# Designs tried in a protein design chat: VHH binders against F-box protein At1g11810. Part 39

Target 1, 377 residues: F-box protein At1g11810, of Arabidopsis thaliana (Mouse-ear cress) (q9sa94)
Amino acid sequence: MTTTMSTLPVVLVDEILARVPITSLRSLRSTCKKWEASSKTNLVGGKATARKSSHVGFILIGDKICSMKLDLNGGDDFVDTSVNQVSAFDGFAISQLFHCDGLLFCISNNHYSNYTLMVCNMYLGETRLIQNRSLFESYQNFCSYAFGYDSSKNRNHKILRNNSVSGGYEIYSLKSDSWKDLNVDLEKSIHLWRLGSVSLKGNAYFRVIKVIEEGVWEYNLLCFDFTRESFGKLLSLPFESLGDEGEGIMVISCVRDDHLAVLYQRDTLGIWISTEIEPNKVSWREFLQVDLATLDGFPDVFIAGRFIVDEEKQVVVVFGQETELDLNHGNAFIFGRDGYFTSFTVGDAPPEDFTSYVPSLVSLQIDKTGKRKARDD
Below, E stands for the ipSAE of ESMFold2; O stands for the ipSAE of OpenDDE; V2 stands for 0.75 times the mean of E and O plus 0.25 times the DockQ between their complexes.

## First folded at step 11 (VHH; framework vhh_8emy_2)

Design z7 (from y5 with D62T; at its last look DockQ between E and O 0.53; V2 from the best seeds 0.72)
Fold by OpenDDE, look of step 11:
Structure z7 (fold): chain B 377 residues (1-377), chain A 123 residues (1-123)
Amino acid sequence: as target 1 above (377 residues)
Amino acid sequence: QVQLQESGGGLVQPGSSLRLSCAASGFTFSSYAMHWVRQAPGKGPEWVSSISGSGGSTYYATSVKGRFSISRDNPSKTLYLQMNSLRPEDSAVYYCARTYEIHGEVYTPFDYRGQGTQVTVSS
């Protein structure tokens, strides 16, 4: 039983173990001796250690995938951030990062003419390179991707991508290790953001624009259901966005694994969290609204890229770029209901594609017999 | 009505140069990313090059990088593709196409494309 060493930094492992229910710890322990050892030391009793409002996950900085631990410590606006490059991706220039159910889906622009698609289980230390269909090799740069799973017992993880030229879709199944054409059609008026889908509960949510008329559009959300392998209805946003009157910036993120959050930046920064979300229905609650013009010490020009909601602390961490300063620095700003609190630097580039991480026991190994070795739970 | 019209194609010898143009009308040209795609007989469409609405960012397929140059003139609403060192494998119908670009972010799919212009590279 080749003890697959977790490629995760120890700090992340500890945090993950602290969050994993006891019922799941046994399963986790069985997967890695190192984890077993770590879990034994941390299994001190049920004290619900005050879930330190820590956010643990992966982030893309430049073309490097990094692990990030973000601790938001209460009253003193103290932020403790640990960012470490993940060595497992050495040699790869990563252009996009997706997370779903503990798996990472990465798109790499290798110096070599061919985009490499890879799925990684960082917990198991497994990587699967996904072979591209010859037909899509030339279009990879303009594809919009989604990563999700179906409702099957073993959760078949799938990748959706569109053909920008034809408007067609194809879907890759980890289980079958194959691509297939997907006969789905979106309204011609719907356009997908090329870089942005967020995975939530096996589904993917796209930032989209609905074209009303030539040159006039509004933001919407669109869900792709990986179980049904179909798109849902356009999901209305809790704000009005017309491209002709004002181009606000919309960003979407997950709040834990249960909700979707939307950030809308215009003159104000608004954040809403879904109360209920399904492929065809969404309800929103307002989380935060801040007038950016009233904030002392806030940059005059700021473009939000990614954000993290901390419901416990009732703050939002917004990663973005200050456009005026040509500063390639990744800056984050913490906002609360009372306004701007503090900022911190995350790295040498604006952070992108942050995702909260949970461990997965999903093996990426393909059985020689064509059957995925289901670890006999 | 949105219109894209390609021109400048023709029969040329290997190693020669050709400049394609795409005249755009019926929309705010600068608000869209523009693209060149090509399709050779019996092959699927191939992306060739892209340029941002402002023209500040350009992208090229590996197969044409270093040989082709995409540019645009927003006032005249014209997209260009300078093709140098042409090869027989560059023979295709070349299409210009557009995508929405919002705050520098591209949206897919291509919603309009022209009728194309034939480029044939032959000795």
Scores: ipSAE 0.845, ipTM 0.939, lowest interface PAE 0.5, mean pLDDT 86
Fold by ESMFold2, look of step 11:
Structure z7 (fold): chain B 377 residues (1-377), chain A 123 residues (1-123)
Amino acid sequence: as target 1 above (377 residues)
Amino acid sequence: QVQLQESGGGLVQPGSSLRLSCAASGFTFSSYAMHWVRQAPGKGPEWVSSISGSGGSTYYATSVKGRFSISRDNPSKTLYLQMNSLRPEDSAVYYCARTYEIHGEVYTPFDYRGQGTQVTVSS
């Protein structure tokens, strides 16, 4: 009789991988502290200089998490970038990245093609594996996720999971370290983008489609309220998206943790920023409109990905999913007013995800820090 | 009316092969990603395999990778699952499902329309 297993159960493998030494996260912690210390505006040489806009965060390139600092200058060299792979995650193939309240929620495919879910506090150097509901339950590859927190006094951070296969919902609470089934009120005609939600002020916002008739749909915006643990009503978008066979591209981003931004690409690239955003109400202002057909030297094929809004410089930075020109175009573009555009390169592959960073003192658990005690003689 | 009809199941011995088919009608087949999902008695549904609308990308659960092969024929609006080296744990009702796919992005949940096809692997 064989007394050994050829493989470990999926849940136990995830638990073993989550025991990565915490000291491997200390370089990230130092990077996060440097970003916090350098976030203030200052004068150089005792005189005011052109204001430099800095955007810092984590970006997903391929299956690797990279730290990124993007400085938008005021001169001819408009952009200055720094992108570094985060070695603490080298043992993980990351497929999705969410940020909320200074915490990163990461989804990793492990060696057995199952998803591993973990929450990281990069500032404190802490990680926490999100346990399956049973030791032998396997996560499904097609789930929609959202990350947020409720309005309780100490903010209970939560993960919403929609099982794409069954259509069921469940919610995880960091405080209770447990999942529960969630019976949500959502029309069957609403379909969620599997890979994407963004967190804003504790709630999650989804790009969704509303199916009007077979093969006829339109983009919509939907909020999940983590305090009420329910979806709001469909939120109106500032553009028409009704079409057969998806010619328009919608992307969502946050602006300074205060506002939501939406990008809509057809022949024109439009960006709007929310003036009011609540689970059941939204108002929009136009930020930028670019007629792509009028841009000399712009690539013949361009599909917008994640983007960053810089209100002070009145530009957007858009990471492209595809580039094809023989010109010196990169995989990221900066669009401004009056037909201004330029490009630069971030990494060796199109960025698949981006989240801005805000430091957090939220502790995930002290026994996950891996602190070494002082050595006694 | 949107229809998905699964077929090709049966009772087989371990190590056998089966080829499942899913006939689609009432929608633009190539505009949807297609999926195989299986459900054994007393268990929740389990994702098996997926294929993009163009057929250019395929994905497999680890439990079936290397043994199963998903394919589609868009002109005939048919989805296939070639199942080789079958094991008793593969016994289930197999369903095909569709999802909207827009610019390569999948919108959920899965949409099922058929009764499924029973696969039984007896040891």
Scores: ipSAE 0.711, ipTM 0.878, lowest interface PAE 0.9, mean pLDDT 77
ESMFold2 (binder alone), look of step 11: mean pLDDT 87; pTM 0.884

## First folded at step 12 (VHH; framework vhh_8emy_2)

Design c21 (from z3 with Y107W; at its last look DockQ between E and O 0.67; V2 from the best seeds 0.73)
Fold by ESMFold2, look of step 12:
Structure c21 (fold): chain B 377 residues (1-377), chain A 123 residues (1-123)
Amino acid sequence: as target 1 above (377 residues)
Amino acid sequence: QVQLQESGGGLVQPGSSLRLSCAASGFTFSSYAMHWVRQAPGKGPEWVSSISGSGGSTYYADSVKGRFSISRDNPSKTLYLQMNSLRPEDSAVYYCARSYEIHGEVWTPFDYRGQGTQVTVSS
């Protein structure tokens, strides 16, 4: 007898009511654009009201999932934050958090040999425990994950797992509720960042290095296509990392669920946004360049973590990784044009992960789909 | 040519100690995280322990914590595993592996180059 399904706490509706759905923000943005155009033509005394730009999502602080609302204003108190721990997850120590199609994929590592994989629809208050192949598998804490979906009629959501110890790949299908071994065709010169990927339009994007010679490597981007169940070709980045002697830091994020953004930090913090992004094709445009050395009052040591792009406000919000050298600043920074920056604090420790939330009507109920394989044409 | 060579295994009785060594050559040893992995007959590989490139951070599987100690000597390019209070379930071939470590982050997969060293704990 194999694992019985355990039920997870259903997320209470009032915990979800504190967040602004991404779809309502997009509708508000369209309305605000029309309103802004009218305001410019209707101004008599030169007054313009500052518009609020809201980012809502889930953030990992320590080992706890928190809901976050981040409001970027145009006037006083440029940033306003609301962070609340999600009580439904209080019994779990979450190590990784992924978002795709309005679903959260969460990894709890309460014990190296006995961790929990779960998928949650926070909008519907539904959870689903993902059956693990081996409860005593020691390399589970040395796996990297990706979360996405294929192009089938009702989107089959899938989880890719790469084992650092064996180098093997496995893929889980929510529709079939099963894992299978996956034989991938990657060059031995390609290494993936262990802590995972970001999901965009059903596919997953990995930060990778390509080893040119022993000790000589460069950053690249690699897409896993969940429809083909294969990796695409290496995707070029808008910056040169070869010859940086390992000093550059690369981070990736999504923008409005439409584009990928990449951050590259050395003595300059550069942010680019994709103009095209497909498993085998990418094009980039520059969004922001910040010379960190010229910023008055900026901490001496800063390492970029996850980030959020706000195209309307022309700023980037960057969560810092832990530093003990400058505690006078918050654990998050907003950078803008012309040397603008400010800082604020989110939680008691730097955020480990962040994902933007998009409400979803995707049901996680297994009994509605569990009996029928895809035989439909 | 990158090389990793494990040694120090043997046949011992329960409760004994062994010290495994992994000699590295052909790469800048201190630039890589190092790992011990073991594989018993009929089982998949099991992660045992890891150590950062500088040696400043060490990590252990629950099954060996408190009994095993990982260390490295960067000038001599040598990785060690001190194994105390050995049990029959510790019997396996032990391999050392390296991984790229960039800004303190480990990259996948682990790179194995040796034949391993056999540890057998039997009455």
Scores: ipSAE 0.678, ipTM 0.858, lowest interface PAE 1.1, mean pLDDT 76
Fold by OpenDDE, look of step 12:
Structure c21 (fold): chain B 377 residues (1-377), chain A 123 residues (1-123)
Amino acid sequence: as target 1 above (377 residues)
Amino acid sequence: QVQLQESGGGLVQPGSSLRLSCAASGFTFSSYAMHWVRQAPGKGPEWVSSISGSGGSTYYADSVKGRFSISRDNPSKTLYLQMNSLRPEDSAVYYCARSYEIHGEVWTPFDYRGQGTQVTVSS
């Protein structure tokens, strides 16, 4: 299988290079000729300070993986966005996208017939296809996935998935290129969101519901520790989701590589950021609270899907769907402490699974001996 | 108490049609996604089809796509599986199951399933 070097869009490459410390440039230049050429043209040193408000990463729009650059500059042109389809995934209909430590984990849904699991290193242009176990193949559409790594010296990246019917779990290791059954003790009253988890510092955090009684539930967070290969305790959220007032919409996102953010939408839009987060403990600070009913120019019906927090600008970009408008467009809304600022269109569908991208030197190649070649950082 | 009861299974010839039913009780039927799964002797369970709480979205395994049709009647709290062009490999015990659906999102795992109904396709 000719390892087709998947090329990052030029815009993404340039942006990444601009953010790479000078001390790391030599290493990056040695790994890819294209990056070497680009790095020579981009004066790495001087412009790095001015681009503090740029978000660069991968998103899923419909069934296509795209690169996105989002600049929040303020003023008359508050938002500058560029979205480009990544050609490396041509021919694949992508149903889910996960990011961890510069690697992408993708699930392709080719007409629900053949699910393909793949891990990609976009920097190195490497892709690994993961062979499915026959027992779980038929449930791939309803499995909840997590992507993370253990605390070993070379970080063994792993994939967790559950069986939706049995409630069982299995875990894949990149290092061993193999699946194993995982015996985890999760209470039956805990249910995971089907579309998976968010990766943070090698762990995965699931949006979950805790069922209290039939038809009564509350939102929680649940961490999966890939080092221990176990679930942590239920993590409390900074809002109440149980009650007679109805349940809101909860969304989770990473803030850089250090914190988890939660969005809770009801009559108000609340954003909280973790101050400390561990598998068994979390603390929160409020970042933003907005009354949606009082916002001029904001749609009457909005459902949040994904969001990005910019702590420097003190704004949140919320991607969502306007339900009343027959408009199958993905819209984004920018909020700050002073309320609603502006909106922009991202594409034909709301973007999903945005994450900030940092290049990885993790090789996905398997030695003839069956061992992954680890590149020393 | 949550209850799911499958019916409509039987012995049929290849190429024939069969309609399965699942009667639900003890919960708000329209608030849950419903599923059909099957298990053949000596094999693990296989997902067959799913339908959203509203019935607006349907999903099928490749093995049954174009042949099977899932539907639901929320007022009567009944799930259906129309099976056409049946094959010997479709022989299994068929179960209906539920999962939470919140704001159009599905949650896992399936928390309840019925006792199943036997479908046998043989010449």
Scores: ipSAE 0.825, ipTM 0.927, lowest interface PAE 0.6, mean pLDDT 85
ESMFold2 (binder alone), look of step 12: mean pLDDT 86; pTM 0.875

Design c22 (from z3 with T108V; at its last look DockQ between E and O 0.69; V2 from the best seeds 0.75)
Fold by ESMFold2, look of step 12:
Structure c22 (fold): chain B 377 residues (1-377), chain A 123 residues (1-123)
Amino acid sequence: as target 1 above (377 residues)
Amino acid sequence: QVQLQESGGGLVQPGSSLRLSCAASGFTFSSYAMHWVRQAPGKGPEWVSSISGSGGSTYYADSVKGRFSISRDNPSKTLYLQMNSLRPEDSAVYYCARSYEIHGEVYVPFDYRGQGTQVTVSS
């Protein structure tokens, strides 16, 4: 069910195959490069017949992975959505979902079962189970994970995990199919959000807090460099959180796998996009500012979750989190300039995650020597 | 000054029950997630159970699910671990620990732990 192309949702597979003539793996690789190049160029009047914006990916709803297509067609009031549960994952309760280099890293857990760690290539229909180090790895429930790759020619994909009890780190290499202990030099005042890393250009970015004194902290951003296998310096944020009396909410996301975006919510919902982002350097530009207190008909209590930036339409799509009081108007919101907002519903329960999808030719199969198969050229 | 003090350990026979307590002081107890960790001789520390600041969410290691129950009493700043059907492999020093919890989300690693209480399950 999770091991073959035939267990993937037919709709998402059809959308991929309809765009790509499948004659050989070399031909497919060339087509994927053309898609990537085309998606990075702005449409100009000569070739553009309509200014459409589409987001295709996977979303986590009620511990189920669903495929999602979100179209923003011309007007801000027109939203087309398509959400379908991925039946290949029906036997799993997925708690976390990471995307890197066209691969999904999925963590399955619940109160009554062991964690299952798996990496999936949805385009090739390949799934690989990641072996734990021992039967006594009981702290899997409170590990913090990250997914990325190094700068080697064929990109060695890696999984970082933090042991919440000891503060120690381990790193898994897909190429060697093995874990090793990692000596990490990180100040005691820095604490990582257990569930909140995103991958960008092979490295992982964490929402962290830096503790100034007992009960006094501020948000920061921290990169784990998978080539050096070390953390970088604390990266500056475009907002101040220290004076917010603990009320501010920070969320991070990627923009088309090229930039980070950061959302900071209090009375104002602010979104910034990185203009430079490296393990030890960041620069930001403002993308959108929304004064939530001025929005007529907006819910009394709103907590931002995952979000999607649409630069062409100049909007942000924000999935709401459950609150104790007010989940009554929809579970997804679109915010734009000048106080524009609208809402819509995605799935039967509040969505908890989203990751963009891009085709990948990275093979997850291990040959007889236990090494990952090389990518096609 | 942050302090965590465990108590309630002892020497018991297999199949027995014990209730561990952890008295907390020096911080706003209800604002932090709390955890039980154990360490047997010659082994690394092992996570046992966790509970949210409000007490609304609880988590258990697979080796103790159905046998152990974590709880907290925020007015008295006390964390508990009810251990039933004890086995020899549960023998360890048990520690309580805390972590930052912000808007219901846990940050790692655990930043303080107590001095521990010994649990020994032997015939």
Scores: ipSAE 0.710, ipTM 0.866, lowest interface PAE 0.8, mean pLDDT 77
Fold by OpenDDE, look of step 12:
Structure c22 (fold): chain B 377 residues (1-377), chain A 123 residues (1-123)
Amino acid sequence: as target 1 above (377 residues)
Amino acid sequence: QVQLQESGGGLVQPGSSLRLSCAASGFTFSSYAMHWVRQAPGKGPEWVSSISGSGGSTYYADSVKGRFSISRDNPSKTLYLQMNSLRPEDSAVYYCARSYEIHGEVYVPFDYRGQGTQVTVSS
């Protein structure tokens, strides 16, 4: 994949430029002519204030990675959204998307066959294909993945995955371009959500269930520390979820790069944001609670899949599926403290993932000696 | 107690068909995703096929796609694997396994598997 900087969606380029300190603009301008030209247009002081209510990132719709810009300051319509397919992934059917520190980790498969693991730096236009180990190859579709980095000076990005049958783990290091077996012991009563984890500050947080007895379980969080290469303690959630058939739906998301948010949907929709979060400790504050049954114009049957929290506007955007209408559309609903505001269509399918994007200068190139070239900030 | 018991294995010729069964007991069968895995001598375990709790979604490894068919009967708590056009490379011990499925989402690892049934494809 010859991904060039030219393949970045314009909206992402603009966002990158808007977030780059003035002192670093010179460096960015030297990267390519396109960025130089764009930087000249964005330096005009007045557009900086509009930055606070926009969410720019990557989203997985179906098997396609798209860029998305979500502006919640929209005039009469309250929301302005643009979604564009990223051409860099043409020819790949993407099944999972992870984001960490400006890098994308993608799993491509065709109907649970021929799995390809790739890490992408969209800013630099670099892609690294990761060679699979034969031992885990046949179970890739049932592996739970995590993407993170260690606390080293140059941040070594790593991928964790498990074996669905044996319960074993292996870890890939970008720096060494190699897999190793990881001897970690997770209690047999703990099960990981197959579709992986959310990365936060180099660590990964898994949605898990703790089985109490046969048929009885509760939701929990579990952190994987990529520095220590170990799991933390089970992290308690701010709601009760004990059940036999999973009456409630739990979703996790990052709030920017600072906090973890949890959504719990039953009869009510509850959202909590972490105040403090570490591998072994978490505290929560309530952000929003909405009684779904009382909302006018809200669908009778809705399943939350992903969500974005805007703390500035004090709203949440929940992406999900309306099950009764089988409309095969990805819909998003905006909630606030005052209830339901509005909805919009994202695409032909509910989004599978969303991540806010911050550019990274981490090179994915391996030198002739087998060492990754790191760019110093 | 959770139990999974495979049956239906045997010695067959290349090109022939075989149907495996897995009898489940001790849990709410329809609430779990079910899987077939196989292990050949000297090789690691290989995923073969999966089916959702409702039976609405099925998945297959490339090596068996178009030849194998997974199905389930929830009232009888039985998982099936119809194997057609069998090849020598399909020879293995076949296991059924379960995983948690909550609101259509699968959780890993597989927590229970049966004792397996031997399938041998030979001329």
Scores: ipSAE 0.832, ipTM 0.926, lowest interface PAE 0.5, mean pLDDT 85
ESMFold2 (binder alone), look of step 12: mean pLDDT 83; pTM 0.848

